VH-VL binders against q8ixk2r445to577. Designs and how they scored, part 40

Target 1, 133 residues: q8ixk2r445to577
Amino acid sequence: FFGMLQNKGLTDYCFDYNPPDENQIVGHQVILYLCHGMGQNQFFEYTSQKEIRYNTHQPEGCIAVEAGMDTLIMHLCEETAPENQKFILQEDGSLFHEQSKKCVQAARKESSDSFVPLLRDCTNSDHQKWFFK

## First folded at step 16 (VH-VL)

Design m18
Fold by ESMFold2, look of step 18:
Structure m18 (fold): chain C 133 residues (1-133), chain A 119 residues (1-119), chain B 112 residues (1-112)
Amino acid sequence: as target 1 above (133 residues)
Amino acid sequence: QVQLVQSGAEVKKPGASVKVSCKASGYTFTDYYMHWVRQAPGQGLEWMGYIKPTSGYTKYHQNFQDRVTMTRDTSISTAYMELSRLRSDDTAVYYCARSKHYGSGFDYWGQGTTVTVSS
Amino acid sequence: DIVMSQSPSSLSASVGDRVTITCKSSQSLLYSSNNKNYLAWYQQKPGKSPKLLIYWASTRESGVPDRFSGSGSGTDFTLTISSLQPEDFATYYCQQYWSFPTFGQGTKLEIK
C-alpha cells in the first residue's frame, strides 16, 4: 500500500513526518497531522517486508520503535527489515508491532493539543484502526 | 545480466529541449530507483535527480528543478530525462544509474548519452 | 548539499606503486544504528561510464580486485590501491549516498 496512513477514530488525521533537515531525517518522532496530501510529509508505503516506509526521501526512512519505548521514530530502511521496524497491518485495520506485541494508537501528546501515534495494548478501539487513503 | 541502455547522441541549439531514454533489462525495474547524473567535458559528476519507478515520484536537484522532467514507463522498463531551455553549458554526457531504496552505490550505469548544445 | 572534498586532484605513479586517495565529507556519513558509512568509490576510464568499486566505505563490489581497499569512517575516507596495474590508471570519484548523492571532484591517476 502507498498513500496517506489515516486513523479511523481520530478522523482526518494522518501519519506525518517533518524532519528539520532533509540531510538528517533519522531520530525524530512520527506525528499525526491533519490529512492534506500536499508536499512530502504524509506519504508512506507499507511493504511485503512489513515496513512502513517514508519514501519521499532517498534513502527511504522506515518507522521503528526502540526497545522499551512506545514512540514511533524514523530510522533508515535496511536491505532486510530489522525486527523493531516490522508492523502488521491487519485486516481489521489494527497496526500491530511484532517485536513489542502492541498496537499503534492515535493519542494526544501529554499536556498538549498535538497528536502522535504510540504503542499501546491492543484493543478494538477505532483509535487503533488505520487505513491508506 | 543487468544492462542500462541509453538513447543516442544529440546535437541541439540553445533554447531547445532534449529527452534521453534509459532502458533497463536483467532485473526487476521497479525494485530500484533510477538516477540521472551528468558530466561536462573535463569535469566531474553532477547528480540531477531520481525517479522511483513504482510511484513515479521524482526529486530534482535545485539547479535543475525548473528545467528537468523525469518520467518512466514501467511496461517497457524505461526511464526518461528531459532537459528544457538548453544552454551551451548543458553540453555533457548524461548517465542513468540505479540504486536500492535503502541507499546503495550505483552498481550499474548506462553507457552515457552525449548532448552537445551549440549555437 | 553534502560537500565531498577529494584530494589530490591528480597523481602520477608507476606500475607496482601503492597509492592513496582521500575524500572528506562536510558531515558524518556514519549511521550509528547499522554502523555503516554511506560512501562509495568509483573508477572511470576515459570515454566510459563510472564503475562501482567500493560501497559502505570498505566493501568491495563483486569482481573488484582485492588490491582496491576502502577505509575510514565519519567524515574521512581513503581509497588505497596496493599495487598498481596498467588497467588502474583512471579517474577515481568518491560519492555519498546519505542523502541525495554528491560526488568528489575526482582524482586523476596517471602513468609516471
Scores: ipSAE 0.707, ipTM 0.896, lowest interface PAE 1.2, mean pLDDT 93
Fold by ESMFold2, fold request of step 19:
Structure m18 (fold): chain C 133 residues (1-133), chain A 119 residues (1-119), chain B 112 residues (1-112)
Amino acid sequence: as target 1 above (133 residues)
Amino acid sequence: QVQLVQSGAEVKKPGASVKVSCKASGYTFTDYYMHWVRQAPGQGLEWMGYIKPTSGYTKYHQNFQDRVTMTRDTSISTAYMELSRLRSDDTAVYYCARSKHYGSGFDYWGQGTTVTVSS
Amino acid sequence: DIVMSQSPSSLSASVGDRVTITCKSSQSLLYSSNNKNYLAWYQQKPGKSPKLLIYWASTRESGVPDRFSGSGSGTDFTLTISSLQPEDFATYYCQQYWSFPTFGQGTKLEIK
């Protein structure tokens, strides 16, 4: 799958990544932003290696969650996907992070009017359901 | 055996366009990015841009953004680079070269296509 | 652009000599998470395509003689030829692939 990765519960919001420096794309948080289909910051690929790739950079970025954290941050993809970069997009639309055994949920950023994807205990909430467009 | 085979030499007048092809064989074309790199006579290597074959996404160096178009046809494992509004300082050898999505050196290069721009 | 600065621009040496070519990048090429430097070295002979020698700063490409070695990390990198052979006459380029590629200006190596 590739395209815009949209949330079912938080309608019209998509994964978005806009690093401030194209020569340093690692270490910033993935956010949710209104889906617009313009530019390159909402284009992601889900691969057979269970990666969520940011494809508008070479080397490609891969979404990761570091041990003990709940935020999705950008790493570089590697020849063999590290365990913290493996996600399963399940048939029911849930996005499961294998290492942590948690699901990606659309969440309001604390003290903010902005939204981010975060790991949470898996539920059947529409805020944990994702699809590509 | 990996091969990148480019189209033949071209002679163009200023203001014209050139389209260079790069046909890949011996590997899965869509598993690698294709880059274009040029080299003016007696000069160094200059990266022009890349294309991701699966999506067709391209990124161009700012020096070429308004004049270059990179495309591919996955059914024949071929990448293309078209440079428009040619000028004499576009005289160069143009190479295609491949890289891995996770970043790598260019392990295979095309043989190069000489483009000469003169009136 | 990440600027790659090579030195020297040219160099003459005799068969059997040890030679070094240096390359400096305008920003670190080290990814601390995998401890790899996103840097490659190429050899190019006149009229020929570049040939990959070294990637990840220090890993030799298959078929490259062991007299070629790469070293360095972060912003400073070195290509070493430990015992120069007549066939090593060429121009050598470093190249970063941390972001969209950029090349050093090249080092022309002449064998005496």
Scores: ipSAE 0.746, ipTM 0.902, lowest interface PAE 1.0, mean pLDDT 93
Fold by ESMFold2, last read:
Structure m18 (fold): chain C 133 residues (1-133), chain A 119 residues (1-119), chain B 112 residues (1-112)
Amino acid sequence: as target 1 above (133 residues)
Amino acid sequence: QVQLVQSGAEVKKPGASVKVSCKASGYTFTDYYMHWVRQAPGQGLEWMGYIKPTSGYTKYHQNFQDRVTMTRDTSISTAYMELSRLRSDDTAVYYCARSKHYGSGFDYWGQGTTVTVSS
Amino acid sequence: DIVMSQSPSSLSASVGDRVTITCKSSQSLLYSSNNKNYLAWYQQKPGKSPKLLIYWASTRESGVPDRFSGSGSGTDFTLTISSLQPEDFATYYCQQYWSFPTFGQGTKLEIK
């Protein structure tokens, strides 16, 4: 799968990544932003290695969640996908993080009008359902 | 065995275009980025840009942004680089070279294509 | 652009000599999460394509003789040839792949 990774429950919001420095793309948080498909911030690839790749950069970025954290952070992809970078996009649309056994949910950022993807206990909520457009 | 075979030498006049091909064999073409690097006579290596074969996504160095087009045909495992509005300082050997998506050195290079731009 | 500066631009040496070539980047090439430096070294003989010698700053490419070694981290890197052979007279380039690739200007190793 390749395209914009859109949330079912938070309609018209997509994964978005906009690092301020093209020579340092790692370490920033993935956000949710209104889907527009313009520029290079909203295009991701889901791979056979269970990675969610930001591939408008070389080396490619891979989304990770560090142990004990619930935020999605950009790392560099590796030859073999590290365990914290493995996600399963299930047939029901849930996005399951293998290492933590949690699902990605669209959530409002604390004290903010902005939205971010976060790990939460898996539920049947439409806020935990994702699809490529 | 992995091999990158480029098209033959070209002689062009200023203002013309050149299109160089790079045919890959011995590996899965879509598993690697293809880069183009040139080398003017007696000079060092200059990176021009890359293409991701699966999507066709390209990134060009700003020095070539307005004159270069990189494409590929995955059905024949071939990458292409076209440079337009040629001038004499575009005289160089043009190489294709591959890298992994996670970042790597260029482990295989084409043999090079000499492009001479003369009046 | 990440600027790669090589030193020296040229040097003369004899068969059997130990040679060092340095490369400095304008920013760190070390990725803290995997502790790897995104740096490669190449050898280029006249009329030939460059050949990969070293990647990850210190890992030798398959088929490269063990007299070639890479060292350094962050911004400062060294290629060492421990005992020069006749086939080692060439031009050497460092290259970063932390971002879009850039190369050092080259070091020409000549027979004395």
Scores: ipSAE 0.688, ipTM 0.891, lowest interface PAE 1.2, mean pLDDT 93
Fold by OpenDDE, fold request of step 19:
Structure m18 (fold): chain C 133 residues (1-133), chain A 119 residues (1-119), chain B 112 residues (1-112)
Amino acid sequence: as target 1 above (133 residues)
Amino acid sequence: QVQLVQSGAEVKKPGASVKVSCKASGYTFTDYYMHWVRQAPGQGLEWMGYIKPTSGYTKYHQNFQDRVTMTRDTSISTAYMELSRLRSDDTAVYYCARSKHYGSGFDYWGQGTTVTVSS
Amino acid sequence: DIVMSQSPSSLSASVGDRVTITCKSSQSLLYSSNNKNYLAWYQQKPGKSPKLLIYWASTRESGVPDRFSGSGSGTDFTLTISSLQPEDFATYYCQQYWSFPTFGQGTKLEIK
């Protein structure tokens, strides 16, 4: 699966990554932004290796969850996906992070009008449902 | 064995377009990125852009973004690079080169396609 | 773009000589998460396409003779040919793939 990764509950919001330096893409947080259909910052791929890849860069970026954190951070993809980069996009649309055993949820950023994907206990909320468009 | 076989030499006039092909064999075409790199006579290597064969996603260097188009035909494991509005300084050998999604350099290269632009 | 600077631009050597080529990057190519350097070395002979020699700064590509070695980390890298052979006279390029690829200007290794 590839393209825009859109949230079901938070209508018209997609995974978005726009690093301040295109030559230094690691270490920043993935956010949610209005789906604009232009690719680039919103072009992601879910692979059979359980990665969520950022195809706009080479080498590819891979979303990771760092220890003790609930945010999604961009790392570089590896030949073998590390455990903190493994996700399962389930048939019901839930996005499950294997290492933390939590689900990715669209959430409002604290004291902000912006939104971010955060790890939360898995529920049946549409805010935890995702699909590629 | 992995092979990248490119189309033959081209001679073009300024303002024309050229389309170079790169046929891959010996591996799964869609598992690797295809890059294009050119080399002007007596000069170094210049990266032009890449295409991800599975999705067709492309990224071009800003120096070529308005003139280059990279495409692929997965049914015949072939990548294409078209450069338009040619000028004399586009005279170069153009290479296709394979890379892995996580890096490790360009492990296989085409034999190169000489493109000559002259009035 | 990340700038890659090689030194020297050219050098002359004899068969059997130890040869070193240096490459400097404008920013670090070291990834802290995996401790790998996103740096490659290529050999190119006249009329031929580049050939990958080294990747991850120090790993030899399959089929590359042991006399070729890569070292360095961060921003400073070196390609070493321990004992130069007749077939080693060529142009060598370093390349970073930390981001969108860029190459050094090349080092032409000629017969002395």
Scores: ipSAE 0.916, ipTM 0.958, lowest interface PAE 0.4, mean pLDDT 96
Fold by ESMFold2, fold request of step 19:
Structure m18 (fold): chain C 133 residues (1-133), chain A 119 residues (1-119), chain B 112 residues (1-112)
Amino acid sequence: as target 1 above (133 residues)
Amino acid sequence: QVQLVQSGAEVKKPGASVKVSCKASGYTFTDYYMHWVRQAPGQGLEWMGYIKPTSGYTKYHQNFQDRVTMTRDTSISTAYMELSRLRSDDTAVYYCARSKHYGSGFDYWGQGTTVTVSS
Amino acid sequence: DIVMSQSPSSLSASVGDRVTITCKSSQSLLYSSNNKNYLAWYQQKPGKSPKLLIYWASTRESGVPDRFSGSGSGTDFTLTISSLQPEDFATYYCQQYWSFPTFGQGTKLEIK
């Protein structure tokens, strides 16, 4: 699967990544932004290696969650996916992070009008349901 | 065995366009990025851009942004590079080369296509 | 663009010599998370396409003779040919793949 990764509950919001420097794409947080499909910020790929790839850059970025954290951070993809970069997009739309055993949820970022994906205990909330378009 | 086979040499006048093809075999075409790199006579290697075959997404070096178009046809495992409004300093050998999504050196290159631009 | 500076631009050497070629990048190519340098070396003979020699700064590509070695980290890298053979006279390029590729200017290695 590849395209815009949309949230079911937070209507018309997609994964978005906007690094300030094309020569340094790692280490910034993935956000949610209104889906538009233009430019390079909203195109992601879910792979058979359980990666969520930012694929409008070479080398491609892969979303990771560092141990003990709940934020989705851009790393570089590797030949074999590191454990902290493995997600399962389940048939019910939930996006499960294998290492932490938590699900990705759309959330409002504290102290701002921004929305971000965060790890939370898995529930049936539509804010934890994701699909590609 | 992996092969990248490019189209034959071209002689063009200034202002014309050229389209070079690169046919891949021996591997899954959509697993690798395809890059285009040129080399003017007696000069070094100059990266022009890439295409991701699955999506068709392209990125061009700013020096070529308004004159280059890279495409692909996944049904015949072929990438294309078209350069328009040719100038004499576009005379070069044009190579296709592949890389892995996670970053890699270019392990296979096409044989090169000589494009000569002369009045 | 990440600028790659090679030196020397050319050199002459004899069969059996040890040769070193250096490459400096305008920013670090080291990714601390995987401890790899996103740097490759190529050999190119006249009329032929480049051939990958080394990737990750120090890993030899399959089929490349042991006399070729790469070293360095961060911004400074070296290609070494420990004992030149007649078939090693060529032009050598470094290339970064930390971002969109850029190449060094090349080093032409000629026989004395």
Scores: ipSAE 0.731, ipTM 0.900, lowest interface PAE 1.0, mean pLDDT 93

Design m18
Fold by OpenDDE, look of step 18:
Structure m18 (fold): chain C 133 residues (1-133), chain A 119 residues (1-119), chain B 112 residues (1-112)
Amino acid sequence: as target 1 above (133 residues)
Amino acid sequence: QVQLVQSGAEVKKPGASVKVSCKASGYTFTDYYMHWVRQAPGQGLEWMGYIKPTSGYTKYHQNFQDRVTMTRDTSISTAYMELSRLRSDDTAVYYCARSKHYGSGFDYWGQGTTVTVSS
Amino acid sequence: DIVMSQSPSSLSASVGDRVTITCKSSQSLLYSSNNKNYLAWYQQKPGKSPKLLIYWASTRESGVPDRFSGSGSGTDFTLTISSLQPEDFATYYCQQYWSFPTFGQGTKLEIK
């Protein structure tokens, strides 16, 4: 699966990654932004290796969760996906992070009007449902 | 036995277009990126861009953005590079080369295609 | 673009010599998460395609003789040929694949 990764509950919002330097794509937080389908900063892939890849760069970026954090940070993909980069996109649309055993939820960023995907306890909320478009 | 076999030499006039093919065999075509690199006579290697065969997503170097088109036909494991509005300084050997999505260099290269642009 | 600068552009050596080629990148190629450097070395002989020698800065590609070694980290890298053989006279290129690929200008290794 590849394309825009859109949230069900937060209507018309998609995974978005736009690093300030295209030659330094790691270390920044993945955010949510209105789905626009124009730029490549919303082009992601879910792979059989349980990765969420950022497909607009080579080598490809892979979303990771760093220890003690609930944010999604861009790392580089590796030959063997590290544990903190493994996600399960369930049939019900939930995106499950295996290492933390939490689900990715569309949420408002603290003290901001922006939105970000955050790890939260798994619920049946549509804000935790995702689909590729 | 991984192989990348490119199309034959081309002679073109300025303003024309050239389309080079690169047929892959010995591996799963869609598992690797296909890059295009050119080398002018007596010069170094210049990266032109890549295509991700699964999605067809392309990234071109800005120096070629408006003149190059990279495509693929997954049914025959073949990548294509078309360069338009040719000029004399486009005279070079053009290579296709594969890479892994996580990067480990370009481990296999085509034999190269000589493109000569002259009036 | 990440700029790759090789030194020297050319050098002459004899069979049996120890040869070192350096490559500098305009930014670090080291990934802290896996401690790998996204740097490769290639050998190219006249009329032939480049051949991958080293990747991850220090890992030899399969079939590459052990007289070839890569070292360095961050922005400074070296390719060393411990004892030059007749078949080693060629042009060598470094390449970064931390981002969109760029190559050094090349080092031509000639017979003295």
Scores: ipSAE 0.899, ipTM 0.950, lowest interface PAE 0.5, mean pLDDT 96
Fold by ESMFold2, last read:
Structure m18 (fold): chain C 133 residues (1-133), chain A 119 residues (1-119), chain B 112 residues (1-112)
Amino acid sequence: as target 1 above (133 residues)
Amino acid sequence: QVQLVQSGAEVKKPGASVKVSCKASGYTFTDYYMHWVRQAPGQGLEWMGYIKPTSGYTKYHQNFQDRVTMTRDTSISTAYMELSRLRSDDTAVYYCARSKHYGSGFDYWGQGTTVTVSS
Amino acid sequence: DIVMSQSPSSLSASVGDRVTITCKSSQSLLYSSNNKNYLAWYQQKPGKSPKLLIYWASTRESGVPDRFSGSGSGTDFTLTISSLQPEDFATYYCQQYWSFPTFGQGTKLEIK
């Protein structure tokens, strides 16, 4: 799959990545932003290797969650996908992080009016359902 | 055997355009980025841009952004680079070269295409 | 752009000599998460395409003779040819692939 990765419950919000430095794309948090389909910040690829790739940079970025954390952070993709970069987009729309055994949920950022994807215990919430558009 | 075969030499006048092809064989074309690199006579290597074959997404170096177009045809495993509004300092050998999505050196290069721009 | 500076720009040497070429980048090429430096070295003969010698700063590409070695980390890198052979007289380039590629200006290695 390739496109904008949209949340079912938080209507019209998509994964978005806008690093401030083109020469240093790693280490920043993925956010949720209104889906607009323009520019390059909202296009991701879900691969058969269970990666969520950010393709507007070479080397490509891959979304990861570091051990003990719940935030989605940009790493560089590697020849063999590291365990913390593996996600399963399930038929019911849930986005499961294999290493942590948790699901990606749309959440309001602490002390902010903005939204971010975070790992949470898996539930049936529409805020844990995702699809490509 | 991985091979990148480029189109033949070109002689152009200032203001014209040139389109160079790079046909890939011996590997899955869509698994690698294709880059274009040029080398003026007696000079070093200058990166021009890349294309991702699956999506067609391109990124160009600032120096070429207004004049270069990179495309591909996945059905024939071929990448293209077109440079417009040619000037005499565009005289160079133009190479295609491949890399992995996760970053790698360029392990295979085309043989090069000489483009000469002269009055 | 990440600037790559090579030294020397040219060098004369004899068959059997040991040669060292250096390359400095304007920012670190080391990715702490995988401990790899995103740097490659190329050899180019007149009229020929560049040939990949070294990637990840120190890993030899398949088919490259053992006399070629790469070292360094962060911003400072070295290509060493331990015993020059007649076929080694060429121009050598370093290249970063931490972001969009940039090359050093080249080091021309000539027979003395």
Scores: ipSAE 0.716, ipTM 0.899, lowest interface PAE 1.1, mean pLDDT 93

